# Designs tried in a protein design chat: VH-VL binders against q3adg3. Part 2

Target 1, 154 residues: q3adg3
Amino acid sequence: MFILRLFSPAFGEIEADESQIFSFPEGLPGFSHLKKFLLIRHRDNSPFFFLIAIDEPEIYFILIEPSRLLADYHVELSCEQQGLLHLSEETPVLSLNIVRIPPEAKEMIINLKAPVVFNLQEKIARQIILDADYPVRYPIPLSKVKEKADAGTK
Short names: E, the ipSAE of ESMFold2; O, the ipSAE of OpenDDE; V2, 0.75 times the mean of E and O plus 0.25 times the DockQ between their complexes.

## First folded at step 2 (VH-VL; framework fv_sonavibart)

Design s13b (at its last look DockQ between E and O 0.39; V2 from the best seeds 0.00; counts 0 for: pae E 6.5 > 2, grease 20.1 > 18.9)
Fold by OpenDDE, look of step 2:
Structure s13b (fold): chain C 154 residues (1-154), chain A 126 residues (1-126), chain B 103 residues (1-103)
Amino acid sequence: as target 1 above (154 residues)
Amino acid sequence: QVQLQQSGPGLVKPSQTLSLTCAISGDSVSSYSAAWNWIRQSPSRGLEWLGRTYYRSKWYNDYAESVKSRITINPDTSKNQFSLQLNSVTPEDTAVYYCARTDYDYYWEGDAFDIWGQGTMVTVSS
Amino acid sequence: DIQMTQSPSSLSASVGDRVTITCRTSQSISSYLNWYQQKPGKAPKLLIYAASSLQSGVPSRFSGSGSGTDFTLTISSLQPEDFATYYCQQSYTFGQGTKVEIK
């Protein structure tokens, strides 16, 4: 089993296995040069994830599982988009959304328009712009997020 | 609040180097959530992105293929500005040149140019 | 290279008219499409980002829609100050522009 070891200023020493490493062929907006990322769940059953750039571990993103917070949010991919990620009906998929949590903010901002979709089988991922009319910036009170996170740890 | 102020000569002779500077106010050239671009506009070529510089724990540059061999974009953190150098200019390089910011405040917004300099008309002529 | 085609290249309209400009890209990419307004002697101004998000300070009469390779900018009721050239942009590529002129 392949084990990745890296140091991130934000997280310290990290040890992960190959199942947590994903290729981003197109990178991410503003970070197109970064092609490999480590995906880590914040805690067991937590809706939060960290996406850490392997080549530059000081760079990371916060992701969230929106289904844990939003009941009516559904990610539908076009056939073309599915093709880009090599998805089939049998492909295990994880869909997460990038969030911004400003310091001392009362709310977090989630991008619902463009989730990050992970092919868990082939370990490739892309940020996909959905056809559906979702907002790029959707504010969520941190109090609600905390409640959900706490509930998930029980 | 964020402003870009351009400076540099408007006349350059063929084969010489075009040099422009863009001074930033209200933001940092080394901002983690920004990229700093040069874009030019001419009747013949329309709006053309030339390149960018940005800081992500280290400095990066991206250049358009059309000018890659002749272009240099350099940040100056001490003056909070960035510059354009375009070598070996020809009359085809005559255009209005703009500096512009790409906003990555939410890092998923893509390459939107939300702040522009006032533009500098550069004429390449003997 | 990404090719972007705007339609029409120019149009004449009157104050109060509904104006629609289309932008077609050669390929569907993950980058957002943006719209700009440019007046003579001025730099382009960002109007719409991420296909449909209104830039701060832009009047609500402007709207963007579309996905994939086809996008639209709409001005619901044209105002005198809206006579300008409009550009779509995706990644590092701009459309050729659409000039909105007074009829």
Scores: ipSAE 0.119, ipTM 0.741, lowest interface PAE 2.4, mean pLDDT 90
Fold by ESMFold2, look of step 2:
Structure s13b (fold): chain C 154 residues (1-154), chain A 126 residues (1-126), chain B 103 residues (1-103)
Amino acid sequence: as target 1 above (154 residues)
Amino acid sequence: QVQLQQSGPGLVKPSQTLSLTCAISGDSVSSYSAAWNWIRQSPSRGLEWLGRTYYRSKWYNDYAESVKSRITINPDTSKNQFSLQLNSVTPEDTAVYYCARTDYDYYWEGDAFDIWGQGTMVTVSS
Amino acid sequence: DIQMTQSPSSLSASVGDRVTITCRTSQSISSYLNWYQQKPGKAPKLLIYAASSLQSGVPSRFSGSGSGTDFTLTISSLQPEDFATYYCQQSYTFGQGTKVEIK
């Protein structure tokens, strides 16, 4: 078990173990040189995650797990996409979506068309463009997100 | 509507510095959702990305390996523009030079160059 | 780095023809492939982003498809204004171009 320490202007000092590190073979669009990211859940029962570039921790993305908010959203990967992620039926997978919160807004905007899919066993991840006709810009009120997060606590 | 307007000389002598400027209207050079690129095109080579500048908590520059030792791209927030300097030019640097925007707001366009300047033909000749 | 090869380098076609241009990448990558149109003396214009998404203001006769290492740009019914050179692009690499000429 290895403790990773890094400093981010947005998060301050962060301690994480190596199991939270994912390899992005293609990086992300515009950041193809950033091959390793730290995935941190916002808190234990939050649908939010942060994806932080290890080599340049000033660069980060906000992700959401949509299953807790959008019952009809399904991520279905082609056989080729599954191969690029080294996925089989037994492979544990996490699918998260990039979100943006406009300044001073009470809404967030989710990219439902292109989730980031994580192979939790091999610790690789990629952003995948789905064949299904999902919106790239899906707005949802932050109040609805807060209500769902609170209802999920025990 | 975002527009890019290029300026700079079209004739440069060998060994001198090529300098071009790209003025931005309808967006900010320091926009958190954008990156600002230089791309050139020549008949002997195709389209060739040279580098970019962008702001994400601080300023970043990325340069193509082929020109890394000779290139500088600088933003100017006061004039809302960005520049290209290419040192020690040779006739091999003769090309049409373009500035271009990458918009990363939602990564839905990926790494596409969605807005281009009009282009500047630069000839390197004695 | 990704190497990108367009096929063909040039083609001749008539107005109304269906035109297909291919782009092959050196690696199978889950990343976006983009297509541009360029007319003489003009800057490239983005047509298709993310392999198949049509850029705003681009006519619906243009479409993109493909995955893995093979991608295509299709013009369903060629128009006089479509005679141009077409480029694919992924990351910071461009294909060499395909010139579509009048037959």
Scores: ipSAE 0.094, ipTM 0.709, lowest interface PAE 6.5, mean pLDDT 85
ESMFold2 (binder alone), look of step 2: mean pLDDT 91; pTM 0.944

Design s15a (at its last look DockQ between E and O 0.67; V2 from the best seeds 0.00; counts 0 for: pae O 3.7 > 2)
Fold by OpenDDE, look of step 2:
Structure s15a (fold): chain C 154 residues (1-154), chain A 126 residues (1-126), chain B 103 residues (1-103)
Amino acid sequence: as target 1 above (154 residues)
Amino acid sequence: QVQLQQSGPGLVKPSQTLSLTCAISGDSVSSYSAAWNWIRQSPSRGLEWLGRTYYRSKWYNDYAESVKSRITINPDTSKNQFSLQLNSVTPEDTAVYYCARDIYESGDWYGAFDIWGQGTMVTVSS
Amino acid sequence: DIQMTQSPSSLSASVGDRVTITCRTSQSISSYLHWYQQKPGKAPKLLIYAASSLQSGVPSRFSGSGSGTDFTLTISSLQPEDFATYYCQQSYTFGQGTKVEIK
C-alpha cells in the first residue's frame, strides 16, 4: 500500500493513503501549476475537509460538504462538465465547496457557485462553475456548523 | 477604504522601458485575499489585461502572452506598492494604463477588478 | 484565445428605458463573467461579478444573468448617470464594449 508522507507547515507531518490523492488536470484557480492534491477529512463525520497541495504543502484549502448544511443545495453538472470529469451514472462522486473562515469570525463564507467535484473512482477532480444561480459568497454562522458537528458525534 | 494611486512618466521613447508604480492604501500588497494587476486601454486594442502579482506564502506572477517577454511586475512590501516595467516599447504600447485589484476569496479567483487606479496615459513617441 | 463578443456595440435609449446588453464567450470555461461601467476619462467600475452578483454600492436596477457562453446585463430603468460604455469580462479578457447613448 502506497503511503504518502509530506510536511505541511499548517498540519505538520502528514501520512496519507494513495486513495486520498487526487489529480487536478487544470489545477485550481491561481494555482494552475499544482496538479496533485491530498484530500483529508478534518475529523470523523466532520463536514470539513482539507485540500493540500502535494508539491507545495504550504498551500491548502478548506472544503465543506454543503449538503449537510443546506438542504436545497444541489450540484448539477452539464454533460460537458461530466465529460471533463469522466463521470457516469455509476461513478462515485464527491462534491465539496471551498470555504473561507476568517480569524475570530462568527461566520464562514462558502462559494456555492463553484464547487470542487471529485471523481472518486478515477481520482480526478475539478472546480466547476455551476449554471445554477448560486452565490459565490454564502455566509453561514459558525454556531450552526458546530451544532451539526456535535450532533453527529452523539 | 482601499485606494490605488498611480505614478510614472506619461511619455516614453521607442525601445525604452515603460515604468509605472501603483501605491496601495487600505490594503497590503501581500494580502492573501488580493491580486494586483496591470491593465491597459487603447482605441485599437480595447481593454487588455497585462499581468498580475500576488502573495500566497510566496510571490507569484502571471503575464499575458502578448507581453510576457517584455513585462515585469514587482511588488514592494516596504512601500506597499507594485510596479510595471514594459521593455522595448513601440507606438503600439500607447495606452492608458491602470493598476487594479483582483479579489481572491474562499480559495477562488473571481477575476473581478473591484478597485482601480486613476489611470496613466502613456504615449510612446520619438 | 478567448473571444468576447458584446451586442450591440452601441445603443440609444431614453431615461426610464429597459436596456439589455449581451455578452457571448467563445468557450465555456471555469471562469466567472463580470460587468463593468466606464465613463469618459475614468477607470472602469465593477458592476456585476460572477455573472449575477451585484457589487457593493451598485444600484439594484443593474442585474446580470446567464451561464455557459451567453450572458446578459440588464438595466431595468435607465437613469441619466447610466449613459456610459459597458464591458463584459471573463478570464482576464474584455469585450469590445457597448456604448449606451442618449436618444
Scores: ipSAE 0.038, ipTM 0.727, lowest interface PAE 3.7, mean pLDDT 90
Fold by ESMFold2, look of step 2:
Structure s15a (fold): chain C 154 residues (1-154), chain A 126 residues (1-126), chain B 103 residues (1-103)
Amino acid sequence: as target 1 above (154 residues)
Amino acid sequence: QVQLQQSGPGLVKPSQTLSLTCAISGDSVSSYSAAWNWIRQSPSRGLEWLGRTYYRSKWYNDYAESVKSRITINPDTSKNQFSLQLNSVTPEDTAVYYCARDIYESGDWYGAFDIWGQGTMVTVSS
Amino acid sequence: DIQMTQSPSSLSASVGDRVTITCRTSQSISSYLHWYQQKPGKAPKLLIYAASSLQSGVPSRFSGSGSGTDFTLTISSLQPEDFATYYCQQSYTFGQGTKVEIK
């Protein structure tokens, strides 16, 4: 059973259920008016996700799960930040980072400073600017991404 | 190299419409990588963002609440420019007006203004 | 609705001094902070974006730091051309400015 059907210029017809819909109380920077997004994994074992605005589906973001690529990257949320996301120790959480993949570049660029953190139980999410001094622009060769994705399949 | 060149009258009568234009070179007004803003500066209010226009498969506008009822920002793709119209001006609208591009990296919007026009001093008087 | 306070409102320093300017914001988790330099009769010039990223063409003596609600712009060795007013910005709100005067 599908709750939502969308058309997106980039993705065509999309069918989704309630488990894929997240509320963003503050939206995202530059898009504060967009309060609901659809989260779609690129494919079963891909580190990539798409975050698509439900009310304006021509607007979307590419996200990556960094844990497969950057073993030393840690998302440490303050008590205030955890409170804004309604997080406790047993709350299932997903942390993803916005990436830019230029059409003809050999690198992708990850914003490690400001992950998008999802409360998977309450279906709320926020972009959180970390206290740690991570870079906003962290380049990674696309060859490294393919190499880690293939290893994860194994 | 991206440059913004402003044009428009420096003197506007009260109750009339302030009209300014910002011409873009080295980038496109419909670029997915940018948004196009108007910002003004006066001694009493400092730097004040007024609004923006940007293209993401269709045109969007965002306006500051302080001017939302009086402001219009329009893109013009044929001339590669964007305009400011501010209706019903008063002497409180006297300021230096700037157009500015804000930084948008694909998928991540920072909201920093990296390219500014030269500024237009607009006086609202008699 | 962001409220921003810069400190100090003005300062005087000598060439070669290390100068720090602070910005306190009303929100800690939702918007990036940026720094600008403005000289009289000129448009503002972006120095630092997203708290600590140096804009292209900006001298390395400028740096930004901070998180949460407290941010700092540092000039490691003040030069005569650094006489200006400096502004922080978060979202579409600007601080009131810090005027730096060279002794």
Scores: ipSAE 0.474, ipTM 0.815, lowest interface PAE 2.8, mean pLDDT 86
ESMFold2 (binder alone), look of step 2: mean pLDDT 90; pTM 0.933

Design s15b (at its last look DockQ between E and O 0.60; V2 from the best seeds 0.00; counts 0 for: pae E 3.0 > 2)
Fold by OpenDDE, look of step 2:
Structure s15b (fold): chain C 154 residues (1-154), chain A 126 residues (1-126), chain B 103 residues (1-103)
Amino acid sequence: as target 1 above (154 residues)
Amino acid sequence: QVQLQQSGPGLVKPSQTLSLTCAISGDSVSSYSAAWNWIRQSPSRGLEWLGRTYYRSKWYNDYAESVKSRITINPDTSKNQFSLQLNSVTPEDTAVYYCARDIYESGDWYGAFDIWGQGTMVTVSS
Amino acid sequence: DIQMTQSPSSLSASVGDRVTITCRTSQSISSYLNWYQQKPGKAPKLLIYAASSLQSGVPSRFSGSGSGTDFTLTISSLQPEDFATYYCQQSYTFGQGTKVEIK
């Protein structure tokens, strides 16, 4: 079993399994040169994830499962987009959205327009701009998230 | 409130270097949530993006292919500003030049210029 | 190279009119389409980003729609201050502009 050891200033020493490594062939917006990332769930059953750049561990993103917060949010990919990610009906897929959490804010901002889609089988991922009319800035009260996180630990 | 203030000469002779500066207030030139751009506008070429500089753990630059061989955009963290240098100018480089902020937020690169400088008319003439 | 085509190049309208401007891109890319307003002697002003998101401080009479290669800017009820040139933009390419003039 391959274990990746990485030091991130924000997280310290990280040990990760190879199954947590995803290739981003096109990188991410603003970070096109970064092609490899670690995906780590914040806690067991937490809706939050960290996406950490392997080549520059100081760079990381906070991701969330919007389906746990938003019942009506659905990610629909075009055939072309599915092709780019090598997705089939049988392919296990994870869709997460990048979140901004200002330090003193009472709300977090979610990008619903452009989720990050993960092919869990081939370990390929890409941020996809959806055709659907979703906002790029969707505010959610932090209190709502805490309630769900606490409910999941019970 | 974020503001951009441009400065530099409005007249440049052919073959010389066009130099402009954009001073930033209310934001940092090294902000992770921004990219700093130069855009020009002329009747013949319309609005034309020239290039950008931005900080993401280190400094990056992207330039338009049309000016890539002649353009340099440099940040100055000490003065919280960034500059444009365009070498070997010709009358075709006559335009109003704008500095502008591009938004990077919530993990997305919008390519949307939300803050602009006041513009600088630059005329290339002998 | 990405080409942006706006339609029409110019239009005349009256106060209170519904105005629609179309922007077509040559390629469907993973970049957002934005709309700007520009008045004479002023820098462009961002109106809409990510095709349909209204910029802060912009009146609600402005709206954006579309996906893929076809996008639309709509002014539901034209106001006197709305007479200007409008530009669409994707990635680092701008449209040629649409001048909205008073009828």
Scores: ipSAE 0.382, ipTM 0.814, lowest interface PAE 1.8, mean pLDDT 91
Fold by ESMFold2, look of step 2:
Structure s15b (fold): chain C 154 residues (1-154), chain A 126 residues (1-126), chain B 103 residues (1-103)
Amino acid sequence: as target 1 above (154 residues)
Amino acid sequence: QVQLQQSGPGLVKPSQTLSLTCAISGDSVSSYSAAWNWIRQSPSRGLEWLGRTYYRSKWYNDYAESVKSRITINPDTSKNQFSLQLNSVTPEDTAVYYCARDIYESGDWYGAFDIWGQGTMVTVSS
Amino acid sequence: DIQMTQSPSSLSASVGDRVTITCRTSQSISSYLNWYQQKPGKAPKLLIYAASSLQSGVPSRFSGSGSGTDFTLTISSLQPEDFATYYCQQSYTFGQGTKVEIK
């Protein structure tokens, strides 16, 4: 098992294995040059993940697993989008959404329109703009995020 | 809140360097959530993106392939501005030149230019 | 590489009319589609970002829709100040523009 060791100003020393490394062929918006990211769950039972650029570990994104909070949110990819990610029906997939927490807000803002979709088999990922009419800025109270996470453990 | 103010000569001779500046107020040229662009417009080519500069732990530049060999965009943090240099100009570089901001917020990069400078008409002629 | 075609290239309409402008891209890429208004002698002004999100300070008569390669900008009730050229844009590519003239 390969162990990756990184230093990040935000996270300190990070230890991870190759199963957590994903190739982003087109990078992410604003960071098209960053092609490799480390995906780490915040901690056990947390709906949050961090996506950390391997070549520039100061750069990271906060992701959330929306299915744990939003039962009616469904990611349906077009045939073209599935092809960009090398997906077939049997391919294990993880879909996460980038989240922003405004400095003074009691809410977080989720981009439900454009999830980051991970091909867990080939270790590639892309941000995909869905055809469905989901909002780009979906606010949800931070208190409800904590309640949903706790309920998920019961 | 944020404003972009352009300056620079409106007439440039062929083979010389076109040089423009864009002064930023209400934001920082080194803002982690912004990128600073040059876009030009002419009747024959319409709106044409030329390039951008932005700071993400270090400075980056992206340039349009059509001008990549001739263009330089430089930030100046001390003056809170960024510049355009386009070398070896020809009359085909005659256009209105705009600076513009696009904004990025933790995955909310829409590729939209939300703030524009006033524009500078640049004529390349002898 | 990306080609964007707006339809129509120009139109004439009366105050109060519903106006619809379409933008078709040559390929679908993972980038948002944005709309701008430009009046003569002025810089473009952002109207709609991410296909359907209204920019702050833009009147609610403007709306956008679409996905994939097909997008529309709608003005529900045309006003005299809306005569202008409208551009779609995706990444670093702009459409050729649609000139809206008031009859």
Scores: ipSAE 0.425, ipTM 0.791, lowest interface PAE 2.8, mean pLDDT 86
Fold by ESMFold2-Fast, scan of step 5:
Formats: sequence, C-alpha cells, structure tokens
Structure s15b (fold): chain C 154 residues (1-154), chain A 126 residues (1-126), chain B 103 residues (1-103)
Amino acid sequence: as target 1 above (154 residues)
Amino acid sequence: QVQLQQSGPGLVKPSQTLSLTCAISGDSVSSYSAAWNWIRQSPSRGLEWLGRTYYRSKWYNDYAESVKSRITINPDTSKNQFSLQLNSVTPEDTAVYYCARDIYESGDWYGAFDIWGQGTMVTVSS
Amino acid sequence: DIQMTQSPSSLSASVGDRVTITCRTSQSISSYLNWYQQKPGKAPKLLIYAASSLQSGVPSRFSGSGSGTDFTLTISSLQPEDFATYYCQQSYTFGQGTKVEIK
C-alpha cells in the first residue's frame, strides 16, 4: 500500500494511491516542466476527472470522458502516436478531454482535437493532437452534462 | 479591445542591460487565461521567442534556452504591464522586440499570439 | 529544438490566384501549429491557430490544414492586401517565412 499525501489549494488535503500517478514525458502544452500528475475521478459514475500536478498542486485540469456525452467521438491514433504511448492491442487505455468552464457560463468548452490518452498499465499519458478534423473549442450545455453525470447515481 | 503598448530605449551599448516595458489595456496582466510574451525579430535569426510570464495562484516564468542565463521578465500588477530585462547585450541582440499575448484555456496552450505590441527597434552599438 | 521548414521561401502571384504555403516540422508535432501574416514595418498578425481554426476577424479565404509533420496555409483567392510574408509557428518556434510578392 503506497499512499501519496498532497495539499491542493482547490481540493485541500488529498490522499491517493501511487497507482493514480501518471508520468507525462512531455508534460502538457505550456507545462513542459510538470511530468507527474495525479488522476482522480470526481465521484463514482461521474464523467469528470481532475488531473493535479504533483510538483505544483495549484495547477490542475478538469477532464471529461467524452464517450459519455458524444456517441460519434472516436479517438484514433497513428502508429507513431501509439508507439509514443507504448500501446498494444491488449493495453488498457483511458481517453479523456480537457474542458474549460468560463465564468458565468451555461456551457463548457471541450477540446476534442487533443485528447489526453492514458496507458493504464504503464502509467504514462500524453495529450495527442488527432489527425481527425475535430474542433479545439466544442461547446456543450452544462445542463446536458449534469443529466449525463447524474444518470447512474439513483 | 486588448492593446499592448511598448516603451524603452532604441539604442543600448554592448555589455549593458536592455530594458523594455509593455503596457496592457483591456485585460489584466494577472489574467488566468493569458500569458505575456517577448519575441524578437532580426534578419539573421528571424522571429525568436524569448520567454513569457503568467499568473496561476503565483507567477511563473518560462525562458528560451538561448537567453535563459541573462533574461528576466517581470509583471507589474499596479501598472498593468510587464517588462523585459536582457543583460550583457551584444550586437547580436540587435532586433525589433515585440510583446505579445497568447491565450491559455484550462490546459489548452495554443501558443498562438493573438495580440501584439507595435514593436521596438533596438540597436546594440557603441 | 524543433526545426521548421517553410516552402517556398518566396513566390510571385497575381490577384485572384490560389496560393499555398507549406510548413514541415522536423519531428511529430506534439503542440499546435499556428500561421501569421506580417506586412513591412508591422507586427505579425495571427491568421490560423491549432492548424485549422480561423482567427476572429480574418477573412474566410484563409484556411489551414494538416497534421503530424506537414501543414498547409491556403489563400483561396489572393487580394491586393495579402501581399506579405507568412510564418508558421509551433512550440514557440517560428518558420523562416514565405514572402508572397506581386507577379
């Protein structure tokens, strides 16, 4: 049992398994100096995740599982991109997209062009810019997100 | 409308410090959705990014490797501006210097410079 | 440490022409590719960000495409005000520029 203890200004004291730590070999665009992130699901059955930088916990990202909201969204990686993530046909993969919620917004903005792809076995992740013609600014109503987020909670 | 206005000396002597200022209107230098950059342009090196400053609970600076040992970029929230200090200048630092904004949105650094200052021609000569 | 190569270095064109400028990176792009226009004595102006997104206020005759290491800026019908130098940029590294001159 390995437990990481972390103080986040946004989330307070956090205790998490080392199994939730992912290495980002190139960091994220604009944050190349941050190589280790903690991935936390918001709550059971939530489509939302938080990605928190271990070395600078004031830096965090909100991610969403896009398959829960967008049936026609598919993450297809080139052979080179699969190689960068050490992916094989048997590798368990999680694909999430970074979202922004502007102040006073009724919509959130999803970056569908550049998902963050997680290799769940090797604990490495990268933000991948897809070849597919997806938008970098895809708005979705917060009301639709709330409906989908609460679908399995009873 | 966001505007950037540059000020600073056009002539600097070798070995001295180059100091330039970029005043911001229409946005805050401490805006969470912006980073504030210095970029220069010379015939020999073309367009060259020098560094940036941005605010996320604290101030961060990133600098290009080529100038990292002699560059400082400082925000000033009271005057809503940011500055460039480049130490130990040589004739190779002769260039037009621009300040520029790039937009950051929750992990989406496009690295795209949407607003630019007017530029300052800096000549390093004795 | 990314190298950017623009092709061609210069071209001559007439008003109404379709113009294409190519940018090639030395390695697979892991960050966004952006395009700028610069007129003599002026700062660069953002045209396209994230390879294909048109900047607000930029005419629809400008478009961007590409992924990986190969990217293209297209001007579908060149106007007199489009004679300028164009730059691609990725990971805070700029291409050497393409000068579009009147034929």
Scores: ipSAE 0.141, ipTM 0.702, lowest interface PAE 4.8, mean pLDDT 85
ESMFold2 (binder alone), look of step 2: mean pLDDT 90; pTM 0.933
ESMFold2, look of step 4: ipSAE 0.410; ipTM 0.777
ESMFold2 (binder alone), look of step 4: mean pLDDT 90; pTM 0.933
OpenDDE, look of step 4: ipSAE 0.193; ipTM 0.758

